# Ledger of designs, part 14: VHH binders against Death domain-containing protein 1 (DTHD1)

Target 1, 86 residues: Death domain-containing protein 1 (DTHD1), of Homo sapiens (Human) (q6zmt9r679to764)
Amino acid sequence: DNLLHWLAEELSEENAESLSSTLPLRRSTIQLIKLKNPDDLTEQIHEFLCFWKKSLPTFTDKLRLLARHLRKIGRSDLAEELKFKW
Short names: E, the ipSAE of ESMFold2; O, the ipSAE of OpenDDE; V2, 0.75 times the mean of E and O plus 0.25 times the DockQ between their complexes.

## First folded at step 8 (VHH; framework vhh_vobarilizumab_d1)

Design n7 (from k39 with S31E T100I; at its last look DockQ between E and O 0.81; V2 from the best seeds 0.00; counts 0 for: pae E 6.5 > 2)
Fold by ESMFold2, look of step 8:
Structure n7 (fold): chain B 86 residues (1-86), chain A 123 residues (1-123)
Amino acid sequence: as target 1 above (86 residues)
Amino acid sequence: EVQLVESGGGLVQPGGSLRLSCAASGFTFSEYDMAWYRQAPGKGRELVAGIYSGGDTSYADSVKGRFTISRDNAKNTLYLQMNSLRPEDTAVYYCARGPIEWYTGSDEAFDIWGQGTLVTVSS
């Protein structure tokens, strides 16, 4: 939770758009998150990451998946910082 | 056949309350995100409140603290409790269902709607 909030603070709007195109989230979920937090990009991203995390089976290596996505969008710096915070 | 049927609309004075219901059939209700939209005369549809399949809720700023969305999965029914009603809440209210498929870029957020129930708030 704290880790995902830190990540949400570090991501730009462009990063968030790129990330949302690769993460398995329902469009209705995204729309409802935006409704809840219309003026707070950080909180939008934070909740969207939390829903993504909950959508995955417990046995899934969520750190590896998240780091892979961060590298794909050009944020390898954040992927490395995840390792230290995990 | 998938159906959403709204009820509970009517005429109410400012400050009053109404409870809207949406009876759902033809699908596994508990699996879907659900929402209430409204459309005032001469305006587009506005998302008012939503409830995730897991039960968490979300509200437009204009209705926070006054409206409460809820669902009863055993009865396949979505509710909207509307308190402290104002003239600007006058609209046709629609129940809507979100698809369960993953986002593919062009998907509408909610793609199945009911026929609506009219709420009129005036003296």
Scores: ipSAE 0.032, ipTM 0.533, lowest interface PAE 6.5, mean pLDDT 79
Fold by OpenDDE, look of step 8:
Structure n7 (fold): chain B 86 residues (1-86), chain A 123 residues (1-123)
Amino acid sequence: as target 1 above (86 residues)
Amino acid sequence: EVQLVESGGGLVQPGGSLRLSCAASGFTFSEYDMAWYRQAPGKGRELVAGIYSGGDTSYADSVKGRFTISRDNAKNTLYLQMNSLRPEDTAVYYCARGPIEWYTGSDEAFDIWGQGTLVTVSS
């Protein structure tokens, strides 16, 4: 997912931690993602975003949800850009 | 009662192979992510390999290409195939269950453990 990869590149480590705590992902998922990419934050973020997106119901407004989470963590700038790129 | 029981540990020469098993009971095994941890003498416990409920796997760099984690949901069993073993692989290996609870920031992801099985790699 190129869009989610872009987003992953734009998120700081702090943002990633905040975001990961707000998205409904299992604790084990986060650790396994980190295990797979211990030295690549961007790939970690990309992977958990992809995982999150994949876990959502088919008819879920994924963009709106993601934008909401981005705003919640103080990255309204990315939320707006995401909407533009979506 | 939730239980994990490891087996298959032992003494093996460098370059040898072992297959660890973890028998799970007391929960719906197929719904949980599972993992293998190890603790070497004088070191902390480290995550070695994990497998999602969906079957995808992750490995520590130190064991990639040598270890394979797998699961048999019908048997409620987790496996760790260990090939090309090295002395630095010597440790007590623990089977662990990943809770289904969401990540909240600081909690350890895998919190149910077996008693462990000792793997000693020595010539």
Scores: ipSAE 0.818, ipTM 0.926, lowest interface PAE 0.5, mean pLDDT 94
ESMFold2 (binder alone), look of step 8: mean pLDDT 80; pTM 0.808

## First folded at step 9 (VHH; framework vhh_vobarilizumab_d1)

Design p2 (from n4 with S30D T100D T104K D107E; at its last look DockQ between E and O 0.91; V2 from the best seeds 0.00; counts 0 for: pae E 4.8 > 2)
Fold by ESMFold2, look of step 9:
Structure p2 (fold): chain B 86 residues (1-86), chain A 123 residues (1-123)
Amino acid sequence: as target 1 above (86 residues)
Amino acid sequence: EVQLVESGGGLVQPGGSLRLSCAASGFTFDSYDMAWYRQAPGKGRELVAGIYDSGDTSYADSVKGRFTISRDNAKNTLYLQMNSLRPEDTAVYYCARGPDEWYKGSEEAFDIWGQGTLVTVSS
């Protein structure tokens, strides 16, 4: 998704680590994503966001949940921008 | 009781091929990510290839294009087709299962393992 790829471009390595440890992603998923894209941080982040999105039931308000996580890691600026891009 | 049993290792000449199998039991195989690791003499274990419960795959750069991971969910079996084998592929190969648990930081990604099968590539 273009929106998740944009977000992946905006996150620092520290932001990505904080986010990946708070999102409900399988332990194996993180390592397999890193195996696939060992030198491409943006693609690593993009893929784990896509996996997270697919892991949730369709009735879940995924935008609200992602924005909450972004605020928790100190990126409220991106949380607000999500509202306008979704 | 979760169990993983590898087979198919052996001695092969450079350029040859082998197909490794991992028979799984004691869990719902199709719901778990699976992987192959290898450990060369004097080295740590390294992740070689992984396959998600969806069937999507990932490979280490050193084996990309030569190895193919696959799963047969009807037979509860994980495979690794190894082609164009090189002496540096010599290792004990391990089948591993990813736990159905959330990532929290530095936890081990795969923590249920088979006993391994030896692959030796030598003329």
Scores: ipSAE 0.190, ipTM 0.633, lowest interface PAE 4.8, mean pLDDT 83
Fold by OpenDDE, look of step 9:
Structure p2 (fold): chain B 86 residues (1-86), chain A 123 residues (1-123)
Amino acid sequence: as target 1 above (86 residues)
Amino acid sequence: EVQLVESGGGLVQPGGSLRLSCAASGFTFDSYDMAWYRQAPGKGRELVAGIYDSGDTSYADSVKGRFTISRDNAKNTLYLQMNSLRPEDTAVYYCARGPDEWYKGSEEAFDIWGQGTLVTVSS
């Protein structure tokens, strides 16, 4: 997912930690993602964003939800940019 | 009652192999991520290998290419095949289950543990 990869590149380590705590992902999933990519924050973020997106029902407004999470962690700038890229 | 019981530990020489098993009971095994941890003498517990409910796997760099985690859902059993063992692999190895709970910060990713099985690698 190129869009999610873009987003992953724009998120700081602090943002990633905050975002991971707001997205409904299993604790074990997060830990295994980190284990797989211990030195690549971008790939960690990209992977858990992909996991999250995949876990959502098809009828879900994924853009709206993701934007909400970005605003919640203080990245309204990315939320707005995401809307244009989606 | 949820339970994990490890077995297969022992004394081996460097370069040797062991296969650990973890018998799970009291929960729907195939619905959970599972993992192997280890704790060496004087060190903290570290995640060695994990396997998703989907079957995908992740490994610590220190064991990549040497260890293989697998699961048999029909037998409710988790395995760790350890090849090319090194003295630094000496530790108590623990089987662990990842709870079906959301990540909320720096917290323990796996919350159900076995009693552990000792692996000693020494010449």
Scores: ipSAE 0.831, ipTM 0.936, lowest interface PAE 0.5, mean pLDDT 94
ESMFold2 (binder alone), look of step 9: mean pLDDT 80; pTM 0.804

Design p3 (from n4 with K64Q T100D S106R D107E; at its last look DockQ between E and O 0.06; V2 from the best seeds 0.00; counts 0 for: pae E 14.1 > 2, placed apart)
Fold by OpenDDE, look of step 9:
Structure p3 (fold): chain B 86 residues (1-86), chain A 123 residues (1-123)
Amino acid sequence: as target 1 above (86 residues)
Amino acid sequence: EVQLVESGGGLVQPGGSLRLSCAASGFTFSSYDMAWYRQAPGKGRELVAGIYDSGDTSYADSVQGRFTISRDNAKNTLYLQMNSLRPEDTAVYYCARGPDEWYTGREEAFDIWGQGTLVTVSS
């Protein structure tokens, strides 16, 4: 997912921690993602965003939800850019 | 009652192999991510290998290429095949279950533990 990879590149480590705590992902999933990519924050973020997106029902407004989470962690700038790129 | 019971630990020489087993009971084993942790003397517990409910696996760099985590859902058993063992692999190895709970911070990701099984690698 190129869009999610872009987003992953724009998020700081602090943003990633905040975002991961707001998205409904299993604790074990997060730890296994980090284990697989211990030195690549971008790939960690990309992977858990992909996991999250895949876990959502097809009828879900995924863009709206993701934008909401980005605003919640103080990245309204990325939320707006995401809407533009989506 | 949820329970995990490790077995297969022992004393081996460097370069040797061991296969650990973890018998799970009291929950739907196939629905959970599982992992192996280890704790060496004087060190903290570390995650060494994990396996998703889907069967995908992840490994610590220190064991990548030497250890293999696998699961048999029909037998409710988790395995850790350890090859090319090194003295630094000496530790108590723990089987752990990943709870069906959301990540909310840097809390422990796996919660249910066995009593552990000791692996000693020494010449």
Scores: ipSAE 0.819, ipTM 0.930, lowest interface PAE 0.5, mean pLDDT 94
Fold by ESMFold2, look of step 9:
Structure p3 (fold): chain B 86 residues (1-86), chain A 123 residues (1-123)
Amino acid sequence: as target 1 above (86 residues)
Amino acid sequence: EVQLVESGGGLVQPGGSLRLSCAASGFTFSSYDMAWYRQAPGKGRELVAGIYDSGDTSYADSVQGRFTISRDNAKNTLYLQMNSLRPEDTAVYYCARGPDEWYTGREEAFDIWGQGTLVTVSS
């Protein structure tokens, strides 16, 4: 939780939109997260990341995948910091 | 107490089939991701298949199309249907439970393991 919350604090709304569009999240999940946290972008992103983490098979190298997603949305700086915090 | 118990292993000929079961107790089975690992003699443990609490699945390339992971949440049981078995599938197969949360260190993605069931594929 602390790692994903840190990441949520670092991301912008544009990054949140890019992340949510590339993550394997159900549409209902995305809408419920936005409903619960309509004015709190950090909490929206945090919940997106938590649901994404739970939606992947546990055997997956989630650090590598998250770093790839961060690089795809233009945040290679966060991808590097993620390795240090993991 | 939290426990995973595998069964269904045995000796089969190449091309044969086996169905492994993993009986879970002591936790809310339906809330956890589950997986099957295997370990051949002289090798490290290899992740074979995983299933989300949602029922979505994923497979190692080496077993894709031959193995099917499934779960029965009413019976607290995880299954692995293994078809078209090959000698290289010979291993001890372990049932494993995914952790409830993302942790900061990473040695394994799973926190609870069964004792294993032996599968031998030989003529």
Scores: ipSAE 0.000, ipTM 0.121, lowest interface PAE 14.1, mean pLDDT 75
ESMFold2 (binder alone), look of step 9: mean pLDDT 81; pTM 0.823

Design p4 (from n4 with S30D K64Q T104K S106R; at its last look DockQ between E and O 0.07; V2 from the best seeds 0.00; counts 0 for: pae E 13.2 > 2, placed apart)
Fold by OpenDDE, look of step 9:
Structure p4 (fold): chain B 86 residues (1-86), chain A 123 residues (1-123)
Amino acid sequence: as target 1 above (86 residues)
Amino acid sequence: EVQLVESGGGLVQPGGSLRLSCAASGFTFDSYDMAWYRQAPGKGRELVAGIYDSGDTSYADSVQGRFTISRDNAKNTLYLQMNSLRPEDTAVYYCARGPTEWYKGRDEAFDIWGQGTLVTVSS
């Protein structure tokens, strides 16, 4: 997912930590992602986002939800940019 | 009652092999991520290997290529095949279950633990 990869590149370590605490994912999933990619924050975040997106029902407004999470962690700038790229 | 019971630990020489088993009961085993942790003397508990409910695996760099985590869902059993063992692998090894529920915050990634099994690697 190129869009999610872009987003992953734009998120800081602090943002990633905040985002990981707000996304509805299993904590075990997050830990296993980190174990697989211990030195690649971008890939960690990318996988977080991919797992999250995959876990959502097809009828879900994924863009709206993701934007909400980004605003919640203080990245409204990315939320707005995401809307244009989606 | 949810329960995890490890077995297979023991004393081995450097370069040796062990196979740990974890018998799970009281829950739908195939729906959970599972993991092996270890705690060496005087050190904190560390995640060494994990396996998703899907069967995909992850390993700590320190054990990559030497350890293999696997699961037999029909037997409700988790395994850790440990090859080329080193003295620094000496630890109590714990089987752990990851919750299926989403959570917020900094809760522990795995919330059910076995009693542990001791692995000692020494010449």
Scores: ipSAE 0.809, ipTM 0.925, lowest interface PAE 0.5, mean pLDDT 93
Fold by ESMFold2, look of step 9:
Structure p4 (fold): chain B 86 residues (1-86), chain A 123 residues (1-123)
Amino acid sequence: as target 1 above (86 residues)
Amino acid sequence: EVQLVESGGGLVQPGGSLRLSCAASGFTFDSYDMAWYRQAPGKGRELVAGIYDSGDTSYADSVQGRFTISRDNAKNTLYLQMNSLRPEDTAVYYCARGPTEWYKGRDEAFDIWGQGTLVTVSS
């Protein structure tokens, strides 16, 4: 959605590599995302985030987890902005 | 050390109610997300309800509107109020601690478990 697309636009290539390596997604899902958008990093990140969000149980506080991950990769600025935009 | 002890299970008729309790000890209860899982005979464990350290709650679709998770931080106790019980709710119910982070797979979201309490719904 618009929030996840905004986040995808703000992440650097280094941030995206850290994110893709730690996301609990099936290998087939990752392969299909990259196949679909091989040279569009922003769209790859957007799709990763959408699949990650959909793959989590309804019970999970997805915003809280995403913010914590952003802090771990050194983007606390985005973690705070994410909460504001929600 | 760290312990979670469930109680309150038993035999009830369809449409009945039970309240499960989980006594927590050995950790700072207020700081952790808590959850109830269940395991029906011959099935894997299923996440039923969760409550965040903030007090916000989430439920599986199969129990939404019938089950209520709550916590009493003064008593270090987690509760599950189960109303309008059905035979398919028959399971061993487990109290669980976590999550704060997600590292791998949805099935491993919680890392500390109680021994379980049996709930049987039968007429």
Scores: ipSAE 0.000, ipTM 0.137, lowest interface PAE 13.2, mean pLDDT 75
ESMFold2 (binder alone), look of step 9: mean pLDDT 80; pTM 0.806

Design p5 (from n4 with S30D S58T K64Q D107E; at its last look DockQ between E and O 0.81; V2 from the best seeds 0.00; counts 0 for: pae E 6.3 > 2)
Fold by ESMFold2, look of step 9:
Structure p5 (fold): chain B 86 residues (1-86), chain A 123 residues (1-123)
Amino acid sequence: as target 1 above (86 residues)
Amino acid sequence: EVQLVESGGGLVQPGGSLRLSCAASGFTFDSYDMAWYRQAPGKGRELVAGIYDSGDTTYADSVQGRFTISRDNAKNTLYLQMNSLRPEDTAVYYCARGPTEWYTGSEEAFDIWGQGTLVTVSS
């Protein structure tokens, strides 16, 4: 969970809405997360990531998928850092 | 037919309580996130409480600790228990269904709405 919170901190400036558009999250889930954390972008992103992680089967290579999403939104720098922190 | 029907609104004194119900029909209720919105006279619609298909809940700060959202999947019914009501809670309350489609950036978060039930909090 440390890793997802670190990532949320790194993304909080410009990238939250880009990430939410590429992760497979339901439209309602995103709005409900924003309701809980309306002015706390880091916590919004952290919850987006946690919901996404819970939606995946246990055997899934979550690192590879997360890195793929980060590259898709233009944050290949963070995708590379994931390997270091995983 | 897909339908949401709210009930339970009325006139209540400040500090009082009401319980709203939303009867759902025409879809697999337990597969959807659900929410309550409200619209005060002359104001925009605002989200006040939500409940995920998992049963987890979330609330606007203005109602946290006073309102409780719940769902009974066996009865296809969504509830909102409203306690410690204040005059600023006066509004038409709407039940809403969240679609199962993935977010792509610009879609409305909720696709099906009830007609609303009026709650008036006044002396």
Scores: ipSAE 0.024, ipTM 0.557, lowest interface PAE 6.3, mean pLDDT 81
Fold by OpenDDE, look of step 9:
Structure p5 (fold): chain B 86 residues (1-86), chain A 123 residues (1-123)
Amino acid sequence: as target 1 above (86 residues)
Amino acid sequence: EVQLVESGGGLVQPGGSLRLSCAASGFTFDSYDMAWYRQAPGKGRELVAGIYDSGDTTYADSVQGRFTISRDNAKNTLYLQMNSLRPEDTAVYYCARGPTEWYTGSEEAFDIWGQGTLVTVSS
């Protein structure tokens, strides 16, 4: 997912920690993702974003939800850019 | 009652192999991510291998290519096949279950543990 990879590149380590704590992913999933990519924050973020996205029902507004999470962590700038790129 | 019970530890020479087992009970085994941790003497507990509920696996770099994690959902059992063992693999190995709750921090990624089984690699 190129868009989610872009987003992953734009998120700081602090943002990633904040975002991961708000996304509905199992704690074990996050740690296994980190185990796979221990030294690549971008790939960690990309993978858990992809994991999150595929876990959502098809009827959900994924863009709206992701934008909400970005605003919650103080990255309204990325939320707006995401809507533009989506 | 939720329970994990490890077995299969022992003393082996460098280059040897062991197969650890973890018997799970009291929960729907196939719905959970599972993992093996280890704690060497004087060191902290570290995640060495994990397996998703889907069956996908991941490994620490230190054990990649030597260890294999697998699960038999019909038997409610988790396995760790350890090949080409090294002295630095000496540790108490723990089976762990990942909770279904959302991420709240890295410290509690897995919250159900067995009592551990000792693996000693020494010539």
Scores: ipSAE 0.812, ipTM 0.934, lowest interface PAE 0.5, mean pLDDT 94
ESMFold2 (binder alone), look of step 9: mean pLDDT 82; pTM 0.821

Design p6 (from n4 with S58T K64Q T100D T104K; at its last look DockQ between E and O 0.09; V2 from the best seeds 0.00; counts 0 for: pae E 13.9 > 2, placed apart)
Fold by OpenDDE, look of step 9:
Structure p6 (fold): chain B 86 residues (1-86), chain A 123 residues (1-123)
Amino acid sequence: as target 1 above (86 residues)
Amino acid sequence: EVQLVESGGGLVQPGGSLRLSCAASGFTFSSYDMAWYRQAPGKGRELVAGIYDSGDTTYADSVQGRFTISRDNAKNTLYLQMNSLRPEDTAVYYCARGPDEWYKGSDEAFDIWGQGTLVTVSS
């Protein structure tokens, strides 16, 4: 997912930690993602974003949800850019 | 009651192999991510291998290519096949269950643990 990879590149480590705590992902999932990519924050973020996205029902507004999470962590700038790129 | 019980540890020479088992009970085993941790003398506990409920696996770089994590959902058992063992693999190995709870910060990713089984690699 190129868009989610872009987003992953734009998120700081602090943002990633905040975002991971707001997205409904298992604690074990986060830890296993980190194990797979211990030295690549971008790939960690990309993977848990992809994991989150595929866990959502097809009827959900994924863009709206992701934008909401970005705003919650103080990245309204990325939320707006995401809507533009989506 | 939720329970994990490890077995299969022992003394082996460098280059040897061991197969650890973890018997799970008291929960729907197939629905949970599982993992193996280890704690070497004087060191902290570290995650060495994990397996998702889907069956996908992940490994620490230090054990990649040598260890294999697997699960038998019909037997409620987790395995760790350890090949090409090294002295630095000496540790107490723990089976762990990942709870069906969301990540909320720096909380430990796995919450149910076995008693551990000692693996000693020495010539």
Scores: ipSAE 0.827, ipTM 0.935, lowest interface PAE 0.5, mean pLDDT 94
Fold by ESMFold2, look of step 9:
Structure p6 (fold): chain B 86 residues (1-86), chain A 123 residues (1-123)
Amino acid sequence: as target 1 above (86 residues)
Amino acid sequence: EVQLVESGGGLVQPGGSLRLSCAASGFTFSSYDMAWYRQAPGKGRELVAGIYDSGDTTYADSVQGRFTISRDNAKNTLYLQMNSLRPEDTAVYYCARGPDEWYKGSDEAFDIWGQGTLVTVSS
């Protein structure tokens, strides 16, 4: 979670919206996250990433997959930093 | 048509070995992560082993050190070498294709499945 919290701090609202377009999240999950942390964007993004992580099989290389998605949304800089921080 | 066909299942004694094969067609096999799942009678589906497009592998704790996943990209074939088999390994084993670079609209990380091959481990 330290890595996902760091990433939540680095993402803009636009980056988070772009990332969510490529990840499976239910409408109800998004609503729950916003209700829990209505004025804390970083915590909303952190919770979003945690839910995404839980949607994947235990044996998936989640770091590699996350890095691929970060490159897709134009944040290759963060994708490279993931390897250093993991 | 994307297709995955498993083979190699059968009846084996505890401590024995089997090698499962999965023939893939209809897609660029080398570009996809692949996995083996299993479903024991009366139980849910369980991820057993995965292999990335890079060739790197990962395993469930319950099979670590006993099973080996591998791929032959020239033959479009995924393998699972199963050694030191135990009665609890009894299940239908499924070959599955992993997600591409983006993933939407599914609870499962893997979107294409084979029909399964039965492995029974008993005396």
Scores: ipSAE 0.000, ipTM 0.128, lowest interface PAE 13.9, mean pLDDT 74
ESMFold2 (binder alone), look of step 9: mean pLDDT 80; pTM 0.804

Design p7 (from n4 with S30D S58T T100D S106R; at its last look DockQ between E and O 0.73; V2 from the best seeds 0.00; counts 0 for: pae E 6.6 > 2)
Fold by OpenDDE, look of step 9:
Order: C-alpha cells, then structure tokens, then sequence
Structure p7 (fold): chain B 86 residues (1-86), chain A 123 residues (1-123)
C-alpha cells in the first residue's frame, strides 16, 4: 500500500507510538511487527497500518477513521494531506 | 482454566539441537498469536520467536536461520525447533499467548506464561 507507506514515512517515532496506542490492534500484533523490523520504524508503521486497514469491515470509511486518528495524535497536517492522496 | 506447559529443555553441546513443546489448554488455541520468550541468567526476558494465528512467523535476529517456531492447532501445541545451538542461547524458555486486547502502551504484549523449560548449551 503506497499511500500507507507514504504516511509511515511522515510519522515520527513519537507519532507512531501514539498512533499505535489509538488504533485497535492486538498487543501481540504490535510486538511481532517490531520483532520483524526492529530497526526500521517506517516498515513497522507501514505494517501495522496495513494490519489495521485489513482488520476493518469493507463498509468502513477507512479514510475518515485514519484521518481522525491522525488528528487525535496532533498530525492534522497529515490528515489533510491524506485526503488529497486517497 | 488457561494453561501453558513447556517441555523439551535440557543440556546440549554447542552445535546441538533441541525441540521445545508447549501444550496449551483452556482457550481456543488457533485464534491466538503465540510466542517463545527466553531469559538468560542475569538478563531480562526477551522475545525470540512469534507465530500469528494465521501461521506467519517472525524471529529475533539472534535466532533467525537457527530456530523455527511452529504450531499444531489440532494438538493445541506450540513448538520451537532449535538448531545450531550456542552457549548464548542458554536460558529458561517460556511459551506465551498473545492476549485478545488492544495495544495501549509499551507494556509486554504476551501473557499466560508457562513455568518455563531450561535450555543449557555447554561443552
């Protein structure tokens, strides 16, 4: 997912931690993602964003939800940019 | 009652192999991520291998290519095949279950630990 990869590149470590705490992902999933890519924050973020997106029902407004989470962690700038790229 | 019971530990020489088993009971085994942790003397517990409910696996760099995690859902059993063992692999190995809870912080993700099984690698 190129869009989610872009987003992953734009998120700081602090943002990533905040975002991972707000997205509904299992604790074990996060741990295993970090184990797979221990030194690549971008790939960690990309992977858990992909996991999150995949876990959502097809009828879900994924863009709206993701934008909401980005605003929640103080990245309204990315939320707006995401809307244009989606 | 949820329970995990490890077995298969022992004393081996460097370069040797062991196969650990973890018998799970009291929960729907195939619905959970599972993992192996280890704790060496004087060190903290570390995650060494994990397997998703989907069957996908991941490994710590220190054991990659030498250890293989697998599961038999029909037997409710988790395995850790350890090859090319090194003295630094000496530790108590623990089986753990990934709880069906959301990540909310940097806390340890896996729970429901077994009693552990000791692996000693020494010449």
Amino acid sequence: as target 1 above (86 residues)
Amino acid sequence: EVQLVESGGGLVQPGGSLRLSCAASGFTFDSYDMAWYRQAPGKGRELVAGIYDSGDTTYADSVKGRFTISRDNAKNTLYLQMNSLRPEDTAVYYCARGPDEWYTGRDEAFDIWGQGTLVTVSS
Scores: ipSAE 0.782, ipTM 0.912, lowest interface PAE 0.6, mean pLDDT 94
Fold by ESMFold2, look of step 9:
Structure p7 (fold): chain B 86 residues (1-86), chain A 123 residues (1-123)
Amino acid sequence: as target 1 above (86 residues)
Amino acid sequence: EVQLVESGGGLVQPGGSLRLSCAASGFTFDSYDMAWYRQAPGKGRELVAGIYDSGDTTYADSVKGRFTISRDNAKNTLYLQMNSLRPEDTAVYYCARGPDEWYTGRDEAFDIWGQGTLVTVSS
């Protein structure tokens, strides 16, 4: 999950808010992540992505789905880098 | 009927310990994040500790190192072990369940609540 940590470092707070609205994650999970890491945005984003990844069925093309969401929030640059790193 | 019932509250001396229980019924307990909140007299409700459906835990800074949240999925029960209690821990403690719904905006983060159990820390 070094890839998700790299991505968490590249995302702004605005990027993360946009991404969270398009990716399925329980509201309670988001609140608990914020409680755990109240002043560490990168770690909040990293845990959010990790929970999202684990919530998907194993047959899901996680790379394709994540890249799609990154393009939706205006970060097509990261979507392309993701392909190279995956 | 979805139900959360807290128990184990009471009067304890400063420095003492207490274990709260929350019996859950009417839903698939192991599929939900759970949390303990508390409300001190004259204050708002605050999140104290949470436990994910995975079993990972998190704590408010004010209780870290003193309180331990745990769950027993076989018994549908959530626990809060409270050690080194202080007078400022005096509050009604509430068990809460996270909703099954995913984030789509600003809905309540925890949607089902128990009736609360009173913890009083006083000499």
Scores: ipSAE 0.016, ipTM 0.510, lowest interface PAE 6.6, mean pLDDT 79
ESMFold2 (binder alone), look of step 9: mean pLDDT 80; pTM 0.800

